# Designs tried in a protein design chat: VH-VL binders against q0aze0. Part 256

Target 1, 268 residues: q0aze0
Amino acid sequence: MKIILVNNRFKENTEKKAQEIAGQLSALNVEVIIDNGLDEPYAGTVDFIMVLGGDGTMLRAARRYGQRAIPVLGVNMGTVGFLSNIEINELAEYLPLILREEYSLEARMMLEVAVFQQQSLLTRVFCLNELLLRSNSPRMLSFALEISGQKLEPYRGDGLIVSTTTGSTAYSLSAGGPIADPQLDAFIVTPVASHIINKRPLVVSPEREISLHLLEEREAIIGIDGQIKMDFGAENRVLIKRAPHPLLMVNLKAKPFFTSIDRSLQRQ
Key: E = the ipSAE of ESMFold2; O = the ipSAE of OpenDDE; V2 = 0.75 times the mean of E and O plus 0.25 times the DockQ between their complexes.

## First folded at step 11 (VH-VL)

Design Q71 (framework fv_bermekimab; at its last look DockQ between E and O 0.81; V2 from the best seeds 0.00; counts 0 for: pae E 5.7 > 2)
Fold by ESMFold2-Fast, scan of step 11:
Structure Q71 (fold): chain C 268 residues (1-268), chain A 125 residues (1-125), chain B 107 residues (1-107)
Amino acid sequence: as target 1 above (268 residues)
Amino acid sequence: QVQLVESGGGVVQPGRSLRLSCTASGFTFSSYGVHWVRQAPGKGLEWVAAISYEGSNKYYAESVKGRFTISRDNSKNILFLQMDSLRLEDTAVYYCAKDRIYYGSYGSFYGMDVWGQGTLVTFSS
Amino acid sequence: DIQMTQSPSSVSASVGDRVTITCRASQGIKSWLAWYQQKPGKAPKLLIYAASSLQSGVPSRFSGSGSGSDFTLTISSLQPEDFATYYCQQDNYFPLTFGGGTKVEHK
C-alpha cells in the first residue's frame, strides 16, 4: 500500500503530526509520500490519499490529485469544515479500516477550467468548488455568458460564479446561490452584485459547456477555489466543463449533509 | 498586420460556377469563425455564409442555400466559397470577414472586426 | 429570418450636428447587435458590438444603446470623416441579417 499524506507545512501542528503518522504507517509496512504543497505533485501510482488539515488543504489536494480516481480522506485537525470526514484524534480508531479498504466512496464532480489569452491556452486547472470572475476595481464588468452555444443577455455587475454542487455552500452561497445536494451533478451559475435587479442563479446540466469573456476592457480577476488568482482582461476567454473524473471522497463515518447545513445556517 | 485578401471574382455567365478564396495573414486563422458578406452595386450589405473555427458548423442565407458551399483549409489559412448555379441576382462585391472572438462554440458570432477589400462577381449581358 | 429595419434611409447633416440612427428587429435579439460604417468604395468597419460596446480605435463620439428590439446609434458631434453609410446587424439568430443602411449626407 502506498499513501500520500497531504499537509500544510506552514502550520506547525500539521507538519509534526504528518511526520508522526508517516512513521506509524511505515512501521505497518505502508509506503508514505509526504506532500506539503511545495514540490510538484507525486507522479507515481498510489492507493490512497490522506489529507491532514481543513477544507483549504482538501481543495488543494483535489486540484493536485482529484483526477486520478484515488480515494481521498479528509482528516480534520482544527476547525469544523464540510470536506473532512474524521477528526485527527479518531485516526487510530479508523486506520485498520483504511488499511483493509473497508470504507465507502462518495463521488464529487469537479470543474475543468481552461483560460486562454488571445488564442493560446494560458492554463488548464481542475477545481472542486468554483470559478469566480470578479471586478478588481470600483468599475463594474460587462461580460458575455455562453452556455453550450446559447448567448445569454450580457451580464453587467461585479462578476459571476460557476460552481459545482460541492461549491454550493462556499462562495456561491454568499452571493445568493442555492444550497445543492452534493450527490447531484450540476453547474450553479450565480451573479455577483448584478446591476440588473432580477438576475437569478441558474442550475444547468453538467454536460453543458460554459464560456465567459469581457465585452469591455476592465481590471478583472479569475479566482479558483478561493486559492488561485489570475488577471483577466478583454483578450482572455475562459471555458468551463465537467472534469473527466470526480473526486472520490472516503466515508468512514456518517456525516449527514442536511443536518450539518441546518446547524451552519443557524450559526451564520 | 492582420489582413484578409479575397480572390476569384470575375465575369461569369448565368448558370456557371465560380470559386472564391480568402487568404488570411497576421492572426491565428484556425481560432476564428469567418464570414462571407456580399453587396450588390448600389445596394446594402447581405450576409451570405459563415463557418465555425474548426469547420464543423456551416451557416447559409436562405437565398444561397443549396447553391453555395463554404469551406476552409486551416493548414493553409484559406477560406472558400464555392458558388454553383449562379444567377444575375448574385451580382455583388463579395467580402470575407473575421469574427471578433476566438473559439466560439457551435458557431457563436460576436461581430465582424476585420474585412477584406472585396472581390467583384458580375455577369455578361 | 429576422428583419432589421433602419430609419431613416438617409439623413442630411452638417459638421458638429448630433446624428441618431435607429434599428428595429422584427423579434427580440437581446443585445446581440453590431453597427458598421462603410465609406464609398471601401469595406465596412466595425464600430459597435453587443449593442453598446465600442470597438477599439473607434472615436468616443460614437455610441450605441438599446436591447431587445429597438436600438440606436448616436454620433454626438459629426466630423467630416463621418459622412458614410451605417448598417446595423444582428447575430442572435441564423441567418445573420443586416439593416438596409442609413446614408449620412452633407446638407
Scores: ipSAE 0.742, ipTM 0.891, lowest interface PAE 1.3, mean pLDDT 91
Fold by ESMFold2, look of step 12:
Order: C-alpha cells, then sequence, then structure tokens
Structure Q71 (fold): chain C 268 residues (1-268), chain A 125 residues (1-125), chain B 107 residues (1-107)
C-alpha cells in the first residue's frame, strides 16, 4: 500500500506530525510519500491520500491529485472545516479501517478551468471550490458570461464567482451566494458587487459549459480556490466545465453537513 | 491592417445560383465568427447569416434559410455564401463582417467591428 | 423575430447640436444592443456594443444607454463627420435584427 501524506510546509506542527505519522505507517509496511507543497506532485501509483490540516490543504491536494480517482481523507489538526472527516487524535482509532479499506466514499464535483490567450491554451487547472474573476484596479469590470452558448445580461461590477456546491460555503457565500448541499452536482454563479440590482446567483447544471471574457479592456485577475492567481485581460477567455473525475472523499465518521453549517461558519 | 474583401457579385437569373467569397487579412481569421449582411438599394441593413469561428455553428435569417449556405475555409482565410434559388428580393449589396469577440465555444456574437466594402448582387428577373 | 423600431426616421441638425436617437425592441433583449453609423456608399461602422460600451477609436461624444427594450444613442456635440445614417441592432436572439435607420442630416 502506498499513501501520499499531504501537509503544509509553512506550519511546523503539521510537518513534525506528518513525519511522526509516516514513521508509524512505515512500521506497518505502508510506503509513504510526503507532499508538503514544495515539490512537484508525486507521479507514481498510490492507493490513498491523507491530508493533514484544514480546508486549504485539502484544496491543494484536490488540485494536485483529485483527477486520479484516489480516496482522499481529511484529517483535522485544529479548527474543524467543511472538508475534514476525522480529528488527528482519532487517527490511530481509524487507521485499521483505512488499511482494510473499510470506509465509504463521497464524490465531490470539481471544476476544470481552461484559460486561453486568443486561441492558445495558457493553462488548465482543476479546483474544488471556485474560480473568481475580479477587478485588479479601481475601475469595475464589464464582462460577458455564456452558459452553453447562451449570452446572459452583461455583468458590470467587481467580478464573478463560479463555484461547485462544495465551494458554496467559501467565497461564494461571502458574496451572497446560497449554501448548497455538497451531494448535488452544480455550478453556482455568484456576482461580486454587481451594479445591476436584479443580478442574482444562478444554480446551473453541471452538464453546461461556462465561459467568461471581458467586454472592455481592464486589469483583472482569475483566482482559483483562493490559492492560484493569474492576470486576465481583454484577449483572454476562460472556459469552465465539470472535471472528468470528482474528488473521492473518504467517509469514516459521519459528519452531518446541515447540523454543522452554523458551527463551521461561526469558527471561520 | 485588418481587412475583408468581398467578391463574386453579379447579375443573376431566376433559379440560378451564385457564390460569394470574402477574403480576410490582417487578423487571425480562425479566431472570429463572421457574418453576411445585405442592404437592398435605398433600404436598411438586413442580417443574413453567421458562422462560428470553427465553422460548426451556422445561423440564418428566415428569409434565406434553406436557400443560402454559409461556410468558411480557415486554412485560406475565406468566408463563403452559397446562394441558391435566387429571388428578386435577394438583390442587394452583400457585406461580410467580422465579429469583435475572440474565440467562443458556441458562436456567440457581440458586434461587427470590421466590414468589407460589399459586393453587388443584382436580380435580372 | 425581434422587431427593432427606430425613431425618428430622420433628424435635421446643426454642428454643435445634441442629437438623440431611440431604438425599441419588440421584446426584452437585455443589454445586447449595438449602434452602427453608415455614410452613403460606405460600409457600416460599429459605434457602441452591449448598449453602452464604446468601440475602440470612436469619439467620446457618442454614448449609448438603455436596457431591456428601450435604448438611446446620444451625440453630445454633433460634428461635421457625424452626418450619416445610424442603425441599432440587437444580438441577443437569432436572427440578428437591425432597426430601420435614422438619417442625421444637415439643417
Amino acid sequence: as target 1 above (268 residues)
Amino acid sequence: QVQLVESGGGVVQPGRSLRLSCTASGFTFSSYGVHWVRQAPGKGLEWVAAISYEGSNKYYAESVKGRFTISRDNSKNILFLQMDSLRLEDTAVYYCAKDRIYYGSYGSFYGMDVWGQGTLVTFSS
Amino acid sequence: DIQMTQSPSSVSASVGDRVTITCRASQGIKSWLAWYQQKPGKAPKLLIYAASSLQSGVPSRFSGSGSGSDFTLTISSLQPEDFATYYCQQDNYFPLTFGGGTKVEHK
């Protein structure tokens, strides 16, 4: 069995704990690859991914490994978020179940984001929460949103969020979007500081293709999961689709989503 | 210099066909949707047809649907309009025009920012 | 088809005048409305797209406003080169449709 252990290199307590856990797993004849975010993603075959940390570390793991259809377990090391399943002090209790593969999987939709310069593909990124388009200057943006080739009313404002249902409790929520059941597959399209009073968030079928481009030359930024940023201008276009594979989240311990909404949001 | 040049206009006879061409230069033709627009003598503008940048989506005015076919050859930077079953009301100057928006998945159109000078199609009877 | 009704059909004006042209769609087209200028014997020229966005190279005396079904093109101070025919066009629904035109002519 080979496991990737994902941690955050800038949080020393997670790095020391990751080494401790790796030693314990190695003693059980489990090969461990530590991914602290500094090096390229591990390219070889693995059976399981364990994420030590909060939602941010899970987002990076999802971007790096989510398309490989490998079980991913979130292990909380502090403040409980929406993406952890067990606490670090429970890991020893659940480890036998992990090794025997006695757990269920919950599929979470991901976005495939392709950014173009004119006709040329600049980059393709997968993300778990959202794409953010926002202004990078005092001037507001004027931009077009197409959903499966259908033009919506032009957007004028600070930007737009296209999120998964998992991302509905992240930046989309702060911008006024709905909280969505993560068991649903959908896009949630949330305006950011729109000057148009009747612009409302949209919930859109995951079978649709979403594209964004500026209508006027302005300085803008595309943000991915709040962790990747790239410049975006009038000669760029972004295309958003449902990713080929969902993130396969390991479920060892029941975590009732609806009961936990208030608790998790108040802690954030 | 971004340029579109129409050709192939002329005098048509009832029941005949005519093929218009529009040659593009000075821009990446394959990145843009393109249109045909016509204007009868002394009359206003009438949109005729449009085609997406890759050629897979084609749209027509009701007055020409089933008779006209829009197509493009991106390797030669040429837009075509095949005009079959020509009628008196098809007499017009035919313009080709470039859409302003770079690459789109579904052929959405956002304004015609560059136009050719037009080619005249005259109906004899 | 979306009928685009343009008013007036002609305007007599002098250099320096403020000129206002209206365009009404037979049903809502959001803000997907363009304005074109055409001089005799010439191809049309795009002025305004998306109701209010000024095309590159078009003087700032031109402005567009409106949404839904009612739209306005304004020339704040008419110049000699502005005597022409102006067309609105919706591009929200196929077929794309033009208004009947408004001729702005020297008084």
Scores: ipSAE 0.149, ipTM 0.676, lowest interface PAE 5.7, mean pLDDT 88
Fold by OpenDDE, look of step 12:
Structure Q71 (fold): chain C 268 residues (1-268), chain A 125 residues (1-125), chain B 107 residues (1-107)
Amino acid sequence: as target 1 above (268 residues)
Amino acid sequence: QVQLVESGGGVVQPGRSLRLSCTASGFTFSSYGVHWVRQAPGKGLEWVAAISYEGSNKYYAESVKGRFTISRDNSKNILFLQMDSLRLEDTAVYYCAKDRIYYGSYGSFYGMDVWGQGTLVTFSS
Amino acid sequence: DIQMTQSPSSVSASVGDRVTITCRASQGIKSWLAWYQQKPGKAPKLLIYAASSLQSGVPSRFSGSGSGSDFTLTISSLQPEDFATYYCQQDNYFPLTFGGGTKVEHK
């Protein structure tokens, strides 16, 4: 068995724990790769991914490895979030189950985000939470939103969020988007400070495609999961689709999503 | 410096064919959808056809469907309008026009920001 | 097809006048309406896109408003160079369709 431990190099406690866990796993004849975000994603074949940290670390792991259909376990290390399944102090208890592959998987839809410069592809990213388009100035943006070829009313405002249901409890929520069941596959399109009063978020079928581009010569930025940032201008276009593969999140411990929403949201 | 220049217009007989060309310069032609729009003498503007940036999607006015064919050569920055089975009512100045925004995935257009000078198509008496 | 009804067909005005042109679509086209200016013997020029956005280089005395089915082009203070024919055009549906035009001429 080969396992990737994903941690955050900027969090000393996660790095230390990763080394400890790596030692324990090695003693059990498990091959371990540690990914602290410093290097490129490990390109070799692995059987399991263990994420040590919070939601941010999970998002990074999802972007780096989510397309590879590898089980991903979130191990919380004292942070508040929605994406961890067990606590770090529970790992010893569940480790035998992991090694015996006695766990269930929950498929979480990811976004495929393609950013173009005119007709040229600049980048393609798979992400778990959301794509954000927002103004890089105090002035509102004017941009076109298309859903499967249908032109919607031009958006004018600070920006727009296209989120997965997993991401519904992230930035989309802060922008007034609905809380969505993570077991549901859908796009959530949430306006950010639209000039139209009471502009409502859209819940869109995962079978559809979403396209965004600016209508005017303004500077904007694209944000992905709050971790990737890039400039976005009038000659750029973003195309969002359902990723061809979901993130396979490991379920070792039952976590009742709806009963824990209030508690989790109050802490954020 | 963005420019479109039409050519190929002239005097034709009813039932004959004519091929118009529009040469683009000063911008990345292959990135934009383009249109043909015509204007009969003393009349208003009439949209004729549009083609996507890659040429995969073509759209026509009902009045020219089955008779006109829009095409493009992106390697040469040229837009074409093949006009077959010409009718007297096709008499017009034919403009090519660039779409304001580079082509979207599903064939949307967002206004025409650059126009050629037009080329006249008339019929012999 | 979407019919674009433009009114008036012509308007006589003087320099300095406020000129208003209306365009009505036979059905809702959201804000996907453009306005063009055309002078005799010349190609049309884009003035307004997306109903209310001013095209780069166009004087600020031009403005567009409206959404859905009713749209308006306004010239706040008519200048000598503004005497021309104006057209609205919807680009929400195929086929794309133009209004009948409004000729702004000297009083």
Scores: ipSAE 0.765, ipTM 0.895, lowest interface PAE 0.7, mean pLDDT 93
ESMFold2 (binder alone), look of step 12: mean pLDDT 91; pTM 0.944

Design Q72 (framework fv_bermekimab; at its last look DockQ between E and O 0.60; V2 from the best seeds 0.57)
Fold by ESMFold2-Fast, scan of step 11:
Structure Q72 (fold): chain C 268 residues (1-268), chain A 123 residues (1-123), chain B 107 residues (1-107)
Amino acid sequence: as target 1 above (268 residues)
Amino acid sequence: QVQLVESGGGVVQPGRSLRLSCTASGFTFSSYGVHWVRQAPGKGLEWVAAISYEGSNKYYAESVKGRFTISRDNSKNILFLQMDSLRLEDTAVYYCAKDRIYYSGSFYGMDVWGQGTLVTFSS
Amino acid sequence: DIQMTQSPSSVSASVGDRVTITCRASQGIKSWLAWYQQKPGKAPKLLIYAASSLQSGVPSRFSGSGSGSDFTLTISSLQPEDFATYYCQQDNYFPLTFGGGTKVEHK
């Protein structure tokens, strides 16, 4: 059994905890690779991915490894979030189940985002929450939204979010999008400060391809999962589709989504 | 030096066939949808046909459906219009035009045009 | 087919004049309208796309407005090189269709 242990490089105690856990796993004849985010993703084959940290660390792990169709377990270290399944102080209790592969998997859709400049591919990335297009200046954007080759009325405003159902509680929620059951596969398309009073979020089949480009030269950026930023101008085009593989999240302990939503909404 | 150059126009007799070509240079031809637009002498512009960047989707004006066939060869950067069963009403300068947007299932305006090639008839 | 009606069919103007050309679609085309300029013996030149977006290199005296079915091209201060025929064109529905053209000529 080979396990990747993903931790948060900016938390001093997580590095020591990762080393401790790696030692425990090695004693059980498990090979461990530590990914603290500083290097390229591990290129070899692995059987399991254990993420030590909060939702941000899980988002990074999903971008790096989510397309490999390998079980991913979120282990919370302090900060309560939506993407972790167990707490760090519970790991010892659940470790035998992990090693015997006695757990269920929950599939979460991901986005495949391809960014072009003058017809050349600049980058292709995968993400769990969303792509955000936004103005980087006081000027509003004017942009074209195309869904499966069909042009909608041009969007005018500060931007647009294309979200997974998992991402429905992230930036899309802040922009007025719906809360979606993460067991559903769908794109949620949420306008950001639209100048059209009746422009509403759209819920679209995950089989469709979504594309965006600017209709006027403006200073804009695209953001991915709140962690990657890229400049976006009139020469750029972005294509979004459902990623080939969902993120396979390990479920060892019941963590009811709607109860988590209620707690989050009470916090503001 | 993004350029489109039409060729193949000439004088034909009604009922005959003619094949127009449009050679592209200075841009990645295979990434863009392209159009044929015609203009009869002293008349306005009439859109004739378009083909998607990959060549799988073809669109025609009602007046030419069943008689004209649009095609492309992305390896040679050439757009074609095969015109069968030509009628006097097909007399026009034929322009090829590049769409503004790449890798799109739709069209967003024609930003680069060729100089045109004349198709006319004699008796 | 979507019918595109331009008015006027011709307009006589002098350098410095404000020129307004109107285009009406037979049904709603959202904002998916382009404007082209054509000089005698030349290919058309794209001026405006998506009803109001100015093509790179086109002077700011040209502007477009409208959405749905009614659209306007405005030349705020006509220059000698602007005497030409102008066409609107919708790209919301197949087949794509052009207006009949508006010739801007000397008084």
Scores: ipSAE 0.762, ipTM 0.892, lowest interface PAE 1.1, mean pLDDT 91
Fold by ESMFold2, look of step 13:
Structure Q72 (fold): chain C 268 residues (1-268), chain A 123 residues (1-123), chain B 107 residues (1-107)
Amino acid sequence: as target 1 above (268 residues)
Amino acid sequence: QVQLVESGGGVVQPGRSLRLSCTASGFTFSSYGVHWVRQAPGKGLEWVAAISYEGSNKYYAESVKGRFTISRDNSKNILFLQMDSLRLEDTAVYYCAKDRIYYSGSFYGMDVWGQGTLVTFSS
Amino acid sequence: DIQMTQSPSSVSASVGDRVTITCRASQGIKSWLAWYQQKPGKAPKLLIYAASSLQSGVPSRFSGSGSGSDFTLTISSLQPEDFATYYCQQDNYFPLTFGGGTKVEHK
């Protein structure tokens, strides 16, 4: 059995714990690859991915491995989040079930994001929460949104968020988007500080293709899951589709979505 | 150089057929939607037809619907307009034009135009 | 079909004049309107798209405004090369439709 441990190398406690868990697994004759973000994603065959940390570490794991149809378990290291299934102090209890593959899987839609300069593909990335288009100057953006070949009224404002239902509790929520049940597959399109009256958030079929381009020369950026940034200008265009494969999240312990939202909101 | 060059215009009899071609060069033709626009002598512009970059969506002015067919051959960088059941009212210079936005299912303005080809009648 | 009505049909102007041309759609077209310039014997040239966005290489004396059904093209200080016919076109609904044109002529 071969697994990847994904951790956040910038937290010493997390790195130390990852090494401890790797030792425990090696003692059980499990081959362990540690991914702390320094190296390219492991390319070989892997049976399971264990994410040690919070939602941010899960987002990185999803971007690196989410298209490979590998079970991914979120293990919480102390900060309450939406994407963990078990706590770190419960890992020993659940480890036999992991090794016997006695768990269920929950599919979570991902975005496929393709960024072009003119007609040349610059990059293709996958994300679990959202794409953000935003201004990178004091001037507001003027941009076109197209959904499956249908032009909407031009947008004017600070930007736009295209999120998954999983991402509905992230930046989209702060920008006024709805909370969505992550068991639904959909895009949620949320304007950021729109100057156009009545530009409301949209919920859009996952079968649609979404594209964005600027209508005026401006400095903008594309943000991916709040963790990747890319310059975006008048020569660029971004295309957004549902990714070919969902993230396969491991379910060992029941974790009701609506209870988690309520608790998170009450902590404010 | 980005260019569009129309051909196939000429003198024809009413009721006959004619095929116009537009050869593209200097840009990735298969990435852009393209249009036919016509202009009768001394008159204004009339949009005739458009086709999406992959060729799957085709659109026509009501005046030509059922008589004209737009098509494209992306391997040869050619746009076509098949004109059947020609009428005297179809007398015009026919332009082809490129849409400004690549990989789009919609149209955002015609930024490059050909020189035009004249269709006129003898009868 | 969306009818596009331009006004005036012609205007006589001198170099340096401010020229305004209006375009009205028979129903709302959002901000999806383009302006074209055409000189005799030549193909049209795109000036403005999306009502107010200036095409690359077009002088800043050209500007566009409006949304919904009513749109304006303005030339702030007419130059000798600006004597031409100007067309609006909506690109929100199929069929795409042009206005009748406005000829800007030397006095």
Scores: ipSAE 0.647, ipTM 0.859, lowest interface PAE 1.9, mean pLDDT 91
Fold by OpenDDE, look of step 13:
Order: sequence, then structure tokens, then C-alpha cells
Structure Q72 (fold): chain C 268 residues (1-268), chain A 123 residues (1-123), chain B 107 residues (1-107)
Amino acid sequence: as target 1 above (268 residues)
Amino acid sequence: QVQLVESGGGVVQPGRSLRLSCTASGFTFSSYGVHWVRQAPGKGLEWVAAISYEGSNKYYAESVKGRFTISRDNSKNILFLQMDSLRLEDTAVYYCAKDRIYYSGSFYGMDVWGQGTLVTFSS
Amino acid sequence: DIQMTQSPSSVSASVGDRVTITCRASQGIKSWLAWYQQKPGKAPKLLIYAASSLQSGVPSRFSGSGSGSDFTLTISSLQPEDFATYYCQQDNYFPLTFGGGTKVEHK
């Protein structure tokens, strides 16, 4: 068995823990690769990914490895979030199950985000939570939203979020989006401070494609999972589709999503 | 510099055919939908036809359906308007114009126009 | 087809005047309305798109408003170079359609 341990190099406790766990796994004849985000993603084949940290670390791991159809386990290290399955102090208890591959998988839809300039692809990213388009100034944006080629009413406001159901409890929620069942595949399109008061979010089929472009020459920003940032202007276009592969999240411990929502949200 | 240049206009007899061309330069022509718009002497603007950036979708005004054909050669950066069964009411300056937004399944205004080419009829 | 009705067909004004042009669509076109300026012997120039989005290089004295069926182009203080014919155009439905135009002339 070969396992990638994903941690955050900027959090010393996660790095130390990764090294400790690596030692333990090595003693059990498990090959371990540590990914602290400093280098390029490991290109070799692996059987399992263990994410040590919080939601942010999981999001990074998902962007780096999610397209490879590898089981991903979130191990929480004292943070509040939605994406971890077990606590770090529980790892020893569940390690035998991991090694025996006695766990269930939950498929989580990811976004495929493509940013273009003219016909040129600038970047393509697979992400677990959301794509954000927002103004880079105190002025409102004017931008067009297309869904499956349908020309919707122009949006005017601070921005727009296109989120997965997993991302529904992230920034989309703060912007007034609905909480979605993570077992459901769908896009959630949530306006950010729309000029139209009470502009409603849209729940969109994952079979559809979403495109965004600015209607005026203003500076905007594209944000992905709150971690990737890039400039977005009038000559850019973003296309959003369902990623071809879901993130396979490991479920070792039952975590009832709906009964834990209040607790999780109150801690954020 | 972004530029569109129309050609092919002239004097024609009713019932005849004429082919207009529009040559694009200074931008990625294949990335944009393009339009034909005409203006009769002393009159307003009339949309004639549009074609998507890939050329797969074509749209026409009712007044020219069945008579006019819009097409494009993206390899040569040229837009065409084949005008058949021409009528006196087709007298106009014909403009080509590019859409504002590239790589779009729809149209979002015309931000660059050619100088136009005149189509008139002989008595 | 969507009919676009502009009003007035012509307006006489002086430099410094506030000029208002209206455009009404026969059906709701959301905000997918463009305003063009055309000077004699020249091609039209796009001024405003999506009802209120000023295009690059267009002076701030130009503004657009409206949604649905009623739209307005306003020139807050008319300048000598603003004497021209103005057209509204919808692209919410095919066929695309223009208004009849409004000629802004010297008083």
C-alpha cells in the first residue's frame, strides 16, 4: 500500500504529525509520500490520501489529487469544518480499517473551472467548493451569466459564486445560498450583494455548463476555493462544468450532516 | 488595430445576385460572432443576419430569409453575405460588425463596425 | 418580432443641454439593450450595452437606464460632438431589432 499524507507546511503541528504518522506507517510496511504543498503534486500511483488539517488543506488536496480517483480521508487536527471525517486522536483506532480497505466512499462532485483569454486557455482547475467572481473595486460589477447557452438577466453586484453542494456550507452560505445535501450533485449559483435585493440563488443541474464574462471593462478577481486568486477582465471568460471525476471521500465514521449543521455553523 | 472592411457592393439589377465580403484584422476573428446590418439611404439601421464564431449557427431577419446566406471563412478572416433574388428594397449600405464577447453561445452587442459597402439598383 | 419604439424621432438642443431619449420594446427584453451613436457618413458606434454599461472610451456624460421594456439614454450636458443620430437595439430575441433612431440636432 502507498499513501500520500497531505499537510500544511505553514502549520508546524501538521508537519510534525505527518512525519510521525509516516514513521508509523513505514513500520507497517506502507510506503508514504508527504505532500506539504511546497512541491508539485506527486505524480506516481497511490492507493490512499490522508489529509491532516482542516477544510483548507482538504480543498488543496482535492485540487491537487481529486481528478485521480483516489480515496481521500480528512483527519481533523483541532479545526472546525465540514470536510474531515475523523479526529487525529482517532487515527490509531481506524488505521487497521484503512489498511484493510474496510471503509465506504462518498463521491463529491467537483467543479471544472476553465479561464480563457480569447480562445486561449489560461488555466484549468478542478475544485471542491466554489468559483468566485468579484469586483476588485468599490464599484459593482456588470456581468453576464449563461447556463447551457441560455442568456440570463445581467447580474449587477459585487460578484457571483458558483458552488458545488459540498461548497454550499462555505462562502456560498455566507452570501445567502442554500445548504445543500452533499450527496446531491448540483451547481449552486449565489449572487454576492446583488443590486437587485433578494436576488435568489439558483440550483442548477450538473449536466449544464455555466459561463461568466464581464459586460464592461472593469477589473475583477476570480477566486477558487478561497485559495487561488487571479485577475479577471473584459477579455476573459470562465467556463464551469462538472468535473469528470468526483472526489472520493473516505467515510470511516458516520457523521450525520444535517444534525451537525447547527453545531458546525455556530463554530465558524 | 481592430478593423472590418466590407467589399462587393455595387449596382445590380433586380432579381440578380451579389456577394458581399468583410475582411477582419487586428483581432482573433474566429473567436467572435459577426453580423450584417444594413441601412437604406436616409433610413435607420436594420439587422440582417448573424453567424456564430464557429459558423455553426446562422440567424436571419425575416425580410431576407430564403434569399440571403451568411457564411464565414475563419482561416481567411472573412465574413460573407450571399444575396440572391435581390429586390429594390434591399438598397442599402451594408455593414459588417463583430460581437463584443468572444467564445459565446449568444450575442452581446456590436462594438466594431466596418465602413460599409453600398448596394444599389439600376433603373 | 420585438418592435423597438424610440422617442422622440428628433430633438433640437443646445450645447450644455440635458438630452433624454427613450426606447420601448414591445416585449420584455430584460436588460439586453444597446445604444449606438451614428454620425453622418460614418458607421455606428456602440455607447452603452446591457442598458447601462458604458463602453470603454465613452464620456461619462452618457448614461443608460431601464430594464424590461422601457429604456432611457441620457446625455447630461450635450457637447458639440454629440450631435448625431442615436439608435437602441435589442439582442434578447431573434431577430435582432433596432429602434427607429433619434436625431439630435442644433437648436
Scores: ipSAE 0.465, ipTM 0.813, lowest interface PAE 1.7, mean pLDDT 93
ESMFold2, look of step 12: ipSAE 0.598; ipTM 0.839
ESMFold2 (binder alone), look of step 12: mean pLDDT 94; pTM 0.957
OpenDDE, look of step 12: ipSAE 0.382; ipTM 0.773
ESMFold2 (binder alone), look of step 13: mean pLDDT 94; pTM 0.957

Design Q73 (framework fv_bermekimab)
Fold by ESMFold2-Fast, scan of step 11:
Structure Q73 (fold): chain C 268 residues (1-268), chain A 125 residues (1-125), chain B 107 residues (1-107)
Amino acid sequence: as target 1 above (268 residues)
Amino acid sequence: QVQLVESGGGVVQPGRSLRLSCTASGFTFSSYGVHWVRQAPGKGLEWVAAISYEGSNKYYAESVKGRFTISRDNSKNILFLQMDSLRLEDTAVYYCAKDRVYYGSGSYSYGMDVWGQGTLVTFSS
Amino acid sequence: DIQMTQSPSSVSASVGDRVTITCRASQGIKSWLAWYQQKPGKAPKLLIYAASSLQSGVPSRFSGSGSGSDFTLTISSLQPEDFATYYCQQDNYFPLTFGGGTKVEHK
């Protein structure tokens, strides 16, 4: 058995904890690869991915490894989040179940984002939460949104979010998007500070292809899961579709989504 | 110095064929959809045909469908309009025009921001 | 085909006048409408795209408004160089269609 431990080296407690867990796994004849985010993703085959940290660390793990169709377990280390399944102090209790493969898997859709410049593919990335198109200057954007080749009204405002259902509780929620059941596969298209008052979020089939491009030369940025940013200009086009593989999230204990989100909203 | 230059117009007889060309310079021709638009003497603008940036999607006005063929050669930065079975009502100045945005889906247009000077097609006899 | 009806077909105006030109689509085209200016013997010039977005280099006295099926081009204070024919054009459906044109001429 080979396991990748994904952690955030800039979170003081996680590197030491990753090494402790790696030692425990090695004693059980499990091969361990530690991914602290600074190097290229591990290129070899692995059987399991264990993510030590909060939602941000899970988002990075999903981008790096989510398309491999390998079980991914989120282990929370202090920060409250939606993507972890167990707490770090519960890991010892659940480790025998992990090693015996006594768990269920929950599939979470991912986005495939392809950015073009001229006729060239500039980059292709995968993400679990969302793509954000936003202005990088005081001037609002004017851009075109196409859904499966259908040309919609021009958007004028600060930007647009294209989100998975998992991402419905991330930036899309902050921009006024709906809370979606993560078991539903759909794109959620949420405007950011639209100049048109009555511009509503859209919920569309995950089989659709979404295209974005600027109608005017503006300074804009594409953001991926709030962690990757890249410049976006009038010469660029982005295509968004369902990724080939969902993220396979390990479920060792029931986590009641609706009760959890309700409590989070009440804490403010 | 972004420009489009049409050529190939002239005097023709009804029922004959004519091929118009439009040469592009000063921009990445292969990244844009392009159009043919005509204007009969003293009349308004009439859209004729369009071709997507890669050449796979082609669109025609009903009045020319089956008679005209739009094509492009991205290696030479040139747009063509092959005009067959010409009729007197095809008399017009023919303009080529560039779509405003890069890589439109091939299904839509976003305004035409650069136009050629036009080439005249007229008839005799 | 989408029919584009412009009104008026001509308007007589003086320098300094506010000029309004209207365009009506036979069915909804959202905001996908462009406005062009054409002077005698010259190619058209794009003024407005997506109903209300001003093309780079076009003076701010030109503005567009409308959505769905009814659209307006406004010249807030007519200048000598603005005497020309103006065309609307829908780009929501193929085949693309132009309005019949509005000639803005000297009073």
Scores: ipSAE 0.054, ipTM 0.615, lowest interface PAE 7.4, mean pLDDT 88

